# VH-VL binders against q9umr5: the designs that were tried, part 460

Target 1, 268 residues: q9umr5
Amino acid sequence: SYKPVIVVHGLFDSSYSFRHLLEYINETHPGTVVTVLDLFDGRESLRPLWEQVQGFREAVVPIMAKAPQGVHLICYSQGGLVCRALLSVMDDHNVDSFISLSSPQMGQYGDTDYLKWLFPTSMRSNLYRICYSPWGQEFSICNYWHDPHHDDLYLNASSFLALINGERDHPNATVWRKNFLRVGHLVLIGGPDDGVITPWQSSFFGFYDANETVLEMEEQLVYLRDSFGLKTLLARGAIVRCPMAGISHTAWHSNRTLYETCIEPWLS
Short names: E, the ipSAE of ESMFold2; O, the ipSAE of OpenDDE; V2, 0.75 times the mean of E and O plus 0.25 times the DockQ between their complexes.

## First folded at step 22 (VH-VL)

Design qp3 (framework fv_nofazinlimab; at its last look DockQ between E and O 0.86; V2 from the best seeds 0.88)
Fold by OpenDDE, look of step 22:
Structure qp3 (fold): chain C 268 residues (1-268), chain A 123 residues (1-123), chain B 112 residues (1-112)
Amino acid sequence: as target 1 above (268 residues)
Amino acid sequence: QVQLVQSGAEVKKPGSSVKVSCKASGYTFSTYYISWVRQAPGQGLEYLGIIIPEYSTANYNEKFKGRVTITADKSTSTAYMELSSLRSEDTAVYYCARGSRWFDSTPYYMDVWGQGTMVTVSS
Amino acid sequence: DVVMTQSPLSLPVTLGQPASISCRSSQSLLRYTGHTYLYWFQQRPGQSPRRLIYQVSNRDSGVPDRFSGSGSGTDFTLKISRVEAEDVGVYYCMQGTKWPPTFGQGTKLEIK
């Protein structure tokens, strides 16, 4: 039998968005038990990411317990960060494939419609003033806001991304790394036509330097220092990159070509 | 020194399939996009699809309703375009073109083109 | 799909005179990152297309400076300051901002 699949949605999203994905999985892997977690939907997805991590943890623990052979995670957009954190804090997870579906794994620094809606009077270059404040960190988007021009503020004020990345020292860094390394495969999916994730390379742990030049995963300090296990995962062949052109952000979970190419191979 | 060399002309019957090759040289084949474009006689250009050879991730213009398959062989630095269920309307010159590196934001850069492959579909 | 509309479709020009080709898109070609992916291609008789301009106004290496591209949003222009005999062919605009990439109808430049 196929391993159960757990799906975690993104910002302003719900389980309904994954109806096509469910159909694809049912067709290609009949009998697979797929659970789309219907937590923190819509505006509730703006709640702090650590709160979301706790909620999703409570939901996945019983599922994992019933699946001693292991489970697969499909985590979309913001959900990819939630899942990475989840795997970092769980010392007993049994995740075989962690599929990060167009997630800002290295953070977000883009002036998108999502941000304009929440911060209509703020420009990308000035959002750090809000996001790196105590009240700003109460919003999920600010939890992974990564301003390349204000690295000091990011490192000191980011209450989520900087911690799960091991960029700021904390007492759980070693344990979180150990936990995350329990994953069988890390499947990174994204592409240049996304239109939301900025830069889109963030889905592959690429990100801006101080000159807004996008550097690859292997050039990032978190990789070089192996702060949460990326270097180790890559070395043992556990990281899979699956970039695809022509996919918009809202289509990653509903595109058949993408599913067959980047998702299906890891559901066996 | 960067060039794309395509396979020779093809004559096919309706309902059959054709597979055109595009051999790259002068650059690191696996890390750059390859796009396919066709041009019917006396007509304009039409986009077919794209691939990243390193990861074998291809995407297609939906207009072709799954008839197009794009693949790549890194060992031979060759990209392929297969078109099935051929029709007379598929008669065209088919081109491959190089895009940017996959990690860049310009998949459809198309700075270098193959010489084209004429595919004729006739009963 | 984004529709690209070129004007004129036929462009007879006297040698040494300037030429101008218009390209309009049905949607803005400005991406959220601030870039506009509009390209111009030249196809001489019996040859493959050759890129002349990328991202609206950047000229490729080897392309004479008499070629220039301009525009923004939905309106773009390719200009040839002084047409030469070797400029005969069909010119296409292409957008790469939205999937799938789409081409204009082409403008056939001929010498009078």
Scores: ipSAE 0.941, ipTM 0.962, lowest interface PAE 0.4, mean pLDDT 96
Fold by ESMFold2, look of step 22:
Structure qp3 (fold): chain C 268 residues (1-268), chain A 123 residues (1-123), chain B 112 residues (1-112)
Amino acid sequence: as target 1 above (268 residues)
Amino acid sequence: QVQLVQSGAEVKKPGSSVKVSCKASGYTFSTYYISWVRQAPGQGLEYLGIIIPEYSTANYNEKFKGRVTITADKSTSTAYMELSSLRSEDTAVYYCARGSRWFDSTPYYMDVWGQGTMVTVSS
Amino acid sequence: DVVMTQSPLSLPVTLGQPASISCRSSQSLLRYTGHTYLYWFQQRPGQSPRRLIYQVSNRDSGVPDRFSGSGSGTDFTLKISRVEAEDVGVYYCMQGTKWPPTFGQGTKLEIK
């Protein structure tokens, strides 16, 4: 009776990470078919995001086809960007709830342990030299790197984020917006103690201006121009915000209080 | 003028529960964090948990192992903290304190405090 | 949990003389964003805590400029350049960098 749930993991992640989330869903929504997609695990999560989008697209098509009444997406961290791209490129998706679980939706501008491991001598202030190059764009992290101090370079070089945000001209922008707007609800989850997503408000489509002051979603140009449908979704009452303090990046899918408050209500 | 006004002192028996209220005025209650902190007699400060009233998203210090429940009523601009299965060690002054707006990065800012509510647990 | 250790725990001071309170954390309080969420609170006898200093060194409005905060990483200091009678009370440091927030034990300042 409940719509199937598709789970998409994040960077350096795998399907095992969601075992607690699966338990919560089984307890509150018995009989729900939950599929945790086992693609691009571990280091393969560094592959270009468009490659990941293509692979996940192939995996979700048969699941959606078997569920004409719709499906739900729960997409964690980097996986939330994969899922947003899926909603844009799939003419025929039937997603009701898109649950974005601490995802860098407006990008990342922060020094994380993963960045230190991959680029040990780089800092966030100079990583644009690597990420906004053709070589850098072959890494998923660079596909959503968003340096607020080099906006021209971001707009010209980003092969993923600037495109799915409608920030760079491309022939598919109108179709992608139309496809994205078919989603029933966009559920945004995140919080100030995340420790990885920088700024953490990226999970709510907030981001830095040039002074590193965080502007809210409604202050962003992509919202004001409605470039991919955020203003339309908000006006329709389709955007749900669910912020929570005290949760670290790796704990979002293993916290029962977070699940009951922010996820459970949307798993119709 | 921003104020947090708490409910009066309580004397409780072991094993019972207590619910302390914290009424806010002078600001937009729903969008600011409310934290709860306690202080046993002659002791330091101990953090209990936090809530965003607009979203009812509460979180708790694990030390209290599910004995604490924090809620908010937006229509009355009032936050509540309930502590169950009371022990004599729970005798303390309980404070509420305001944090930043939920969208800011300083939830534990605690710039305004309530006057405190003494809870005494004795037989 | 991050352990906050204050010293001294008791601080008798002559009126008009300087005072210094140390606070040490068990882990660095520097976030990747470059911010350090270290706070100082004053609790006068019979009163609620009052915030004095936020984010290491920023004085709250209405806090006299004889109070100053400093430090980085794991080591932090609250200084009073000239102690006055109204400064009697207990001073707490608190970290808000890592969940859950934690307080130091408190330093009781008294006039000798």
Scores: ipSAE 0.829, ipTM 0.913, lowest interface PAE 0.8, mean pLDDT 92
ESMFold2 (binder alone), look of step 22: mean pLDDT 92; pTM 0.944

Design qp4 (framework fv_nofazinlimab; at its last look DockQ between E and O 0.92; V2 from the best seeds 0.89)
Fold by ESMFold2, look of step 22:
Structure qp4 (fold): chain C 268 residues (1-268), chain A 123 residues (1-123), chain B 112 residues (1-112)
Amino acid sequence: as target 1 above (268 residues)
Amino acid sequence: QVQLVQSGAEVKKPGSSVKVSCKASGYTFSTYYISWVRQAPGQGLEYLGIIIPEYSTANYNEKFKGRVTITADKSTSTAYMELSSLRSEDTAVYYCARGSRWFDSTPYYMDVWGQGTMVTVSS
Amino acid sequence: DVVMTQSPLSLPVTLGQPASISCRSSQSLLRYTGNTYLYWFQQRPGQSPRRLIYQVSNRDSGVPDRFSGSGSGTDFTLKISRVEAEDVGVYYCMQGTHWPPTFGQGTKLEIK
């Protein structure tokens, strides 16, 4: 039998968006229990990410309890940050594969249509003025906004990303790292044609330096200091990279070639 | 210097398949994109698909979905393109071309091209 | 798929005279990052395509200064300030902004 699969959606999303992914899983892994968590849908996905983490935690506990052999997470876009935080705050999670599907793991520094909907007078170069304010941090987008030109503001004001990355000192850092390291595999999926995640390499823990040159995961301080366990996971052989060209942001969960290549092998 | 050297010309019957090779030298093969493009006689260029050899993550133009398979062998620095269910309109020169490193944002850079492989489909 | 339309398809030019090739896309090629993935390739008779220009206006190494690219959004131009005999061949624009990459029909440059 196959381990249950829990799906966590992204910004302005719903369960229907994952209908093709569900079809692929049922076709290749018959009998797999797949739960697409129907929380914080639509505009509710703009609520603070720590609030979303708490709600999703409450939803996953009974699913994990009924599956003592473990579960898999497939977490899309913003949902991949929710899932990474879940793995840090849950002392006794039993996640084998954490599949991060085009998630802005090192943050976002790019204009998007849904960003313009929320902050219509802003551009990426000036959004730090809103996002790094207490009011701005009440919106999920700002919780992972990462302006490479205002790093001191990011480090001081980010209520979510700087904490789960271990970029700011806090009393739970050691416990969160220990919890996260309990995961069996971290599967990183993304690609250059995504069109939304900026830089797209954020899905692989890459990010801009001050000159907007994208540095890879192994060049990031959070990796080098092993602040939340990336270096340890890589050395253990637990990080799987699966980049693919030619897939737009809304197509990651509806492309069969992507599923067969990058997702299916990890749904034991 | 960077080179892509392709396999020789092929003559095939309709309904069969062909597998064209593209051997790379002068750079780190596994981390760079390889694209495949074809050109029918007297016609323009048509994009087939792409692969990252290190991860074997290939993607295809939907026009050829189900008929094209792109693979790579890291140990021999060789990419392959296989086209099945051949038709007369598949008669073309098939090219491989190198893109950027997978981590860079320019997969379709195509800065170096192979010499081309003529595939003729006839009865 | 994004349609790339070149004009003219045939371009007879007197040696030493300027030449201009237009390329239009059915969708904007500008990405949110400010990058535009528009390329120009040259295919000399009997040869593989060779890249001339990447990202609208950047010349490849070894490409003479008489070649220049320009444009934005949906409208792009390749110019040759002074055509030489070695410039004979077919010129293709290609977009890499939208999957899958697509090519223009080609412009055959000939010496009249």
Scores: ipSAE 0.828, ipTM 0.921, lowest interface PAE 1.0, mean pLDDT 93
Fold by OpenDDE, look of step 22:
Structure qp4 (fold): chain C 268 residues (1-268), chain A 123 residues (1-123), chain B 112 residues (1-112)
Amino acid sequence: as target 1 above (268 residues)
Amino acid sequence: QVQLVQSGAEVKKPGSSVKVSCKASGYTFSTYYISWVRQAPGQGLEYLGIIIPEYSTANYNEKFKGRVTITADKSTSTAYMELSSLRSEDTAVYYCARGSRWFDSTPYYMDVWGQGTMVTVSS
Amino acid sequence: DVVMTQSPLSLPVTLGQPASISCRSSQSLLRYTGNTYLYWFQQRPGQSPRRLIYQVSNRDSGVPDRFSGSGSGTDFTLKISRVEAEDVGVYYCMQGTHWPPTFGQGTKLEIK
């Protein structure tokens, strides 16, 4: 039988968005038990990411316990960060494939419609003043805001991304790395036509330097220092990159070509 | 020195399939996008699809309703475009074109083109 | 799909005179990143298309400086300051901002 699949949604999203994905999985892998976690939907997805991690943890623990052979995670957009953190804090997870579906894994630094809605009077260049405040860190978006021009503020004020990346020293860094490395495969999905993730290369752990030049995963300090295990995962062939052009952000979970190419192979 | 060389002209019957090749040279084949475009006689240009050879990730213009399959062989630096269920309307010159590196934001850069492959569909 | 509309479709020009081709898109080609992916291609008789301009106004290497591109949003223009005999062919605009990429109808430049 196929391993159970757990799906985690993104910002301002809900389980309904994954109706096509469920259909695809049912058609290609009949009998698969798919659970789309209906937690922190809609505006509730703005809650702090650590709170979300705790909630999703409570939901996945019983599922994992019933699946001794392992489970697959499909985590979309902001959900990809939630899942990465989840795998970092769980010392007993049994995730075979972690599929990061267009997730800002290395953070966000873009003036998107989502940001305009939440911060209508703020520009991308000034959002650091809000996001790196105690008040700002109460919003999920600010938990992975990564301003390349204010690295000091990011490192000191980011209460989520900087920690799960191991960019700021903390007492759990070693354990989190060990836990995350339990994953069988890390499947990174994203593309240049996304329109939301900024830069889109963040889905592949690429990101801006101080000159806003996008560097690859292998050029990032978190990789070079193997702070949370990326270098180790790559070395053992556990990282899969699946970039695709022509896919908008809201279509990653509902595009059949994308599913067959980037998701289906890892559900076996 | 960067060039794309396509396979020769094809004559096909309706309902059959055609597979056109595009061999790249002068650059690192696997890391650059390859797009396919066609041009019916005396007509304009129409986009078919795109692939990243390194990862074999292809996407298609939905207009062709799953009739197009784009693949790549990294060992031979060759991209392929297969069109099935051929119709007379598929008669055209088919082009491959190079995009940017996959990690860049310009998939449809199309700075280098193949010489084109004439595909004729007739009963 | 984004519709690209060129004007004129036929462009007879006297040698040495300037030429101008308009391209309009049905949607803005400005991406959220601030880039505009509008391209111009030249196709001489019996040849493959050749890119002349990328991202609205950037001229490719080897392209004469008599060619220039301009525009923003939904309106774009290709200009030839002094038409030469070798400029005969069909010119296409293409947008790469929205999937799938789409081309204009083409403008056929001929010498009077």
Scores: ipSAE 0.939, ipTM 0.961, lowest interface PAE 0.4, mean pLDDT 96
ESMFold2 (binder alone), look of step 22: mean pLDDT 92; pTM 0.943

Design qp5 (framework fv_nofazinlimab; at its last read DockQ between E and O 0.90; V2 from the best seeds 0.91)
Fold by ESMFold2, last read:
Structure qp5 (fold): chain C 268 residues (1-268), chain A 123 residues (1-123), chain B 112 residues (1-112)
Amino acid sequence: as target 1 above (268 residues)
Amino acid sequence: QVQLVQSGAEVKKPGSSVKVSCKASGYTFSTYYISWVRQAPGQGLEYLGIIIPEYSTANYNEKFKGRVTITADKSTSTAYMELSSLRSEDTAVYYCARGSRWFDSTPYYMDVWGQGTMVTVSS
Amino acid sequence: DVVMTQSPLSLPVTLGQPASISCRSSQSLVRYTGNTYLYWFQQRPGQSPRRLIYQVSNRDSGVPDRFSGSGSGTDFTLKISRVEAEDVGVYYCMQGTHWPPTFGQGTKLEIK
């Protein structure tokens, strides 16, 4: 039998968006129990990410307990950051494949329509004034906002991303790294036609330097220091990269070619 | 210098398939996009699909859904395009073209083109 | 799919005179990052396409400086300041902003 699959949605999302993914799993892995978590839907996805992590943790505990041989996570967009935090904070998680569908793993630095809806007088160059404040950190988008031109402010103010990346010292860093490293595989999915994640290479732990040149994962300080286990995972052959051109942000979970190429092989 | 060399002309019957090769040299084949484009006689250019050879991640224009398959063999630095269930309107010159590195944001850059492969479909 | 419309489709030109080719897209070609992925290709008789211009206005290496590209949003132009005999061929614009990439119909440039 196949391990159960837990799906964690992204910003302004609903479980109906994953109906095609569920269909694909049923066709290729019949009998797989798939749970799309119905938490923090719509505007609730703007709640602080640590609040979302707590709620999702409560939901996944009984699922993991009923599957002692392991589960898979498929986590989309903002949901991929929630899932990575779950892997760090859960001492006893049993996740085999963590499948990250176009998630801003190194953060976001881009002007999008939904950012303009929330902060209509701001541009990406000035949003750090809002996001790197205590009240700004009460919004999920600001929890992973990463301005490459104000990195000192990011490191000081981030209540979420700088912590789970091990970019700022904290008492749980060693335990979180140990917990994260228990994952079987980290499957990174994304592509240049995404249109939302900025830079789109954030889905592969790439990010801007101060000149907005995108550096790859292996050039990042968090990789070089192995601060939360990326270098260790790569050396074990546990990181899978699956980039694909021609897929927009809302289509990652509804494209059969993407599923067959990047997701299907990891749902044992 | 960077070069893409394609296989020779093919004559096929309707309902059969064709597989065109595109051998790359002068650069790191596995990390650059390869696109496939066709041109019917006296007509314009039509995009078929794309692949990253390192990851074998191919995507296709929906117009050709189910009939086109793009693959790559890293050991021979060769990309392939296979078109099945051939029709007479598939008669065209088929080109491969190189894009950017997969990690760069310009997959459709197409800075280097193969010489083209004529595929003729006739009863 | 984004429709790319070229005009004129046939362009007879006297040697040494300027030529101008228009390309219009059915949607904006600018991404939210500010980049515009519009390309111009030249196909000489009996040859494969050759890229002339990338990202609206950047001339490829080895392309004569008499070729220039311009435009923004949905309207783009390729100009040849003084047409030479070797410029005979078909010119295509292409957009790479929206999947799938799409080409204009082509503009056949001929010497009168």
Scores: ipSAE 0.879, ipTM 0.929, lowest interface PAE 0.6, mean pLDDT 93
Fold by OpenDDE, last read:
Structure qp5 (fold): chain C 268 residues (1-268), chain A 123 residues (1-123), chain B 112 residues (1-112)
Amino acid sequence: as target 1 above (268 residues)
Amino acid sequence: QVQLVQSGAEVKKPGSSVKVSCKASGYTFSTYYISWVRQAPGQGLEYLGIIIPEYSTANYNEKFKGRVTITADKSTSTAYMELSSLRSEDTAVYYCARGSRWFDSTPYYMDVWGQGTMVTVSS
Amino acid sequence: DVVMTQSPLSLPVTLGQPASISCRSSQSLVRYTGNTYLYWFQQRPGQSPRRLIYQVSNRDSGVPDRFSGSGSGTDFTLKISRVEAEDVGVYYCMQGTHWPPTFGQGTKLEIK
């Protein structure tokens, strides 16, 4: 039998968004128990990511317990960060494949429709004033806002991304790294035509330097320091990159070609 | 010198398949996009699809409804475009073109083109 | 799909005179990142397309400076300051902002 698949949605998503994915999985892997977690839907997805992590943790624990052979996680967009954090805080997870589906794994620094909606008068260049405040950190989007021009503020004020990245010292860094390294495979999916993730390379742990040049994963301090285990995962062949052009952000979970190429191989 | 060299002309019957090759040289093949474009006689250019050889991740213009398959062989630095269920309307010169590195934001850069492969579909 | 509309489709030009080709897109070609992926290609008779301009106004290496690209949003222009005999061919604009990439109809430049 196939391992259960747990799906974690992104910002403003619902279970309905994954109807095509469910169809694809059912067709190609019949009998697979797929659970799209119906938590923090819609506007509730704006809640602090740590709250989301706790909620999703409560939901996945029973599923994992019933699946001694392991489970697969498909985590879309913001959900990818939730899942990474989830795997960091869980010392007993049994995740075989962690599929990060167009997730801003290294953060977000771009003017998107979501930002305009929340902060209509703020450009990305000024969002640090809001996001790196206690008030701003009450919103999920700010939890992974990564301003390359205000690194000190990011490191000190980011209550989520900086911590799960191990970029700021905290007492759980070693344990979280250990926990995350329990994952069998980290499958990174994304592409240049995403239209939301900024830069899109963030889905592959690439990100801007101070000059807004996008650096690769291997050039990132979190990798070089192996602060949460990326270097270790890569060394043991546990990181899979699956970039694809021509996929918009809202189509990553509903494109058959993408599914067959980047998702399906890791659901066995 | 960066160049793309394509396979020779093909004559095919309707309903058959054709596979065109594109051999790259002068650069690191695996890390750059390869796009396929066709041009019917006396007509404009039409985009078919794209691939990243390193990861064998291909995507297609949905207009072709799954008839196109793009693959790559890193060991030979060769990209392939296969078109099935050929029709007379598929008669065209098929081009491969290089994009940017996959980690860049310009997959459709198309700075270098192959010489083209004429595919004729006729009864 | 994004429709690219070129004008004119036929462009007879006297040697030494300037030429201008317009390209309009059915929607904005500005990406969410602010970049505009508009390209110009030249196809001489019997040859493969050759990229002349990338991202609206950047000339490729080896492209004479008599070629220039401009525009923004949905309106773009390729200009040739002084047409030469070697400029005969078909010119295409292409957008790479939206999937799939799409080309204009082509503008056939010929010498009067």
Scores: ipSAE 0.950, ipTM 0.968, lowest interface PAE 0.4, mean pLDDT 96
ESMFold2, look of step 22: ipSAE 0.854; ipTM 0.919
ESMFold2 (binder alone), look of step 22: mean pLDDT 92; pTM 0.945
OpenDDE, look of step 22: ipSAE 0.940; ipTM 0.962
ESMFold2, fold request of step 23: ipSAE 0.856, 0.861, 0.876; ipTM 0.922, 0.922, 0.928
ESMFold2 (binder alone), fold request of step 23: mean pLDDT 92, 93, 93; pTM 0.947, 0.954, 0.954
OpenDDE, fold request of step 23: ipSAE 0.950, 0.949, 0.945; ipTM 0.968, 0.967, 0.965
ESMFold2, last read: ipSAE 0.873, 0.861; ipTM 0.928, 0.923
ESMFold2 (binder alone), last read: mean pLDDT 93, 92, 93; pTM 0.953, 0.945, 0.953
OpenDDE, last read: ipSAE 0.949, 0.950; ipTM 0.967, 0.967

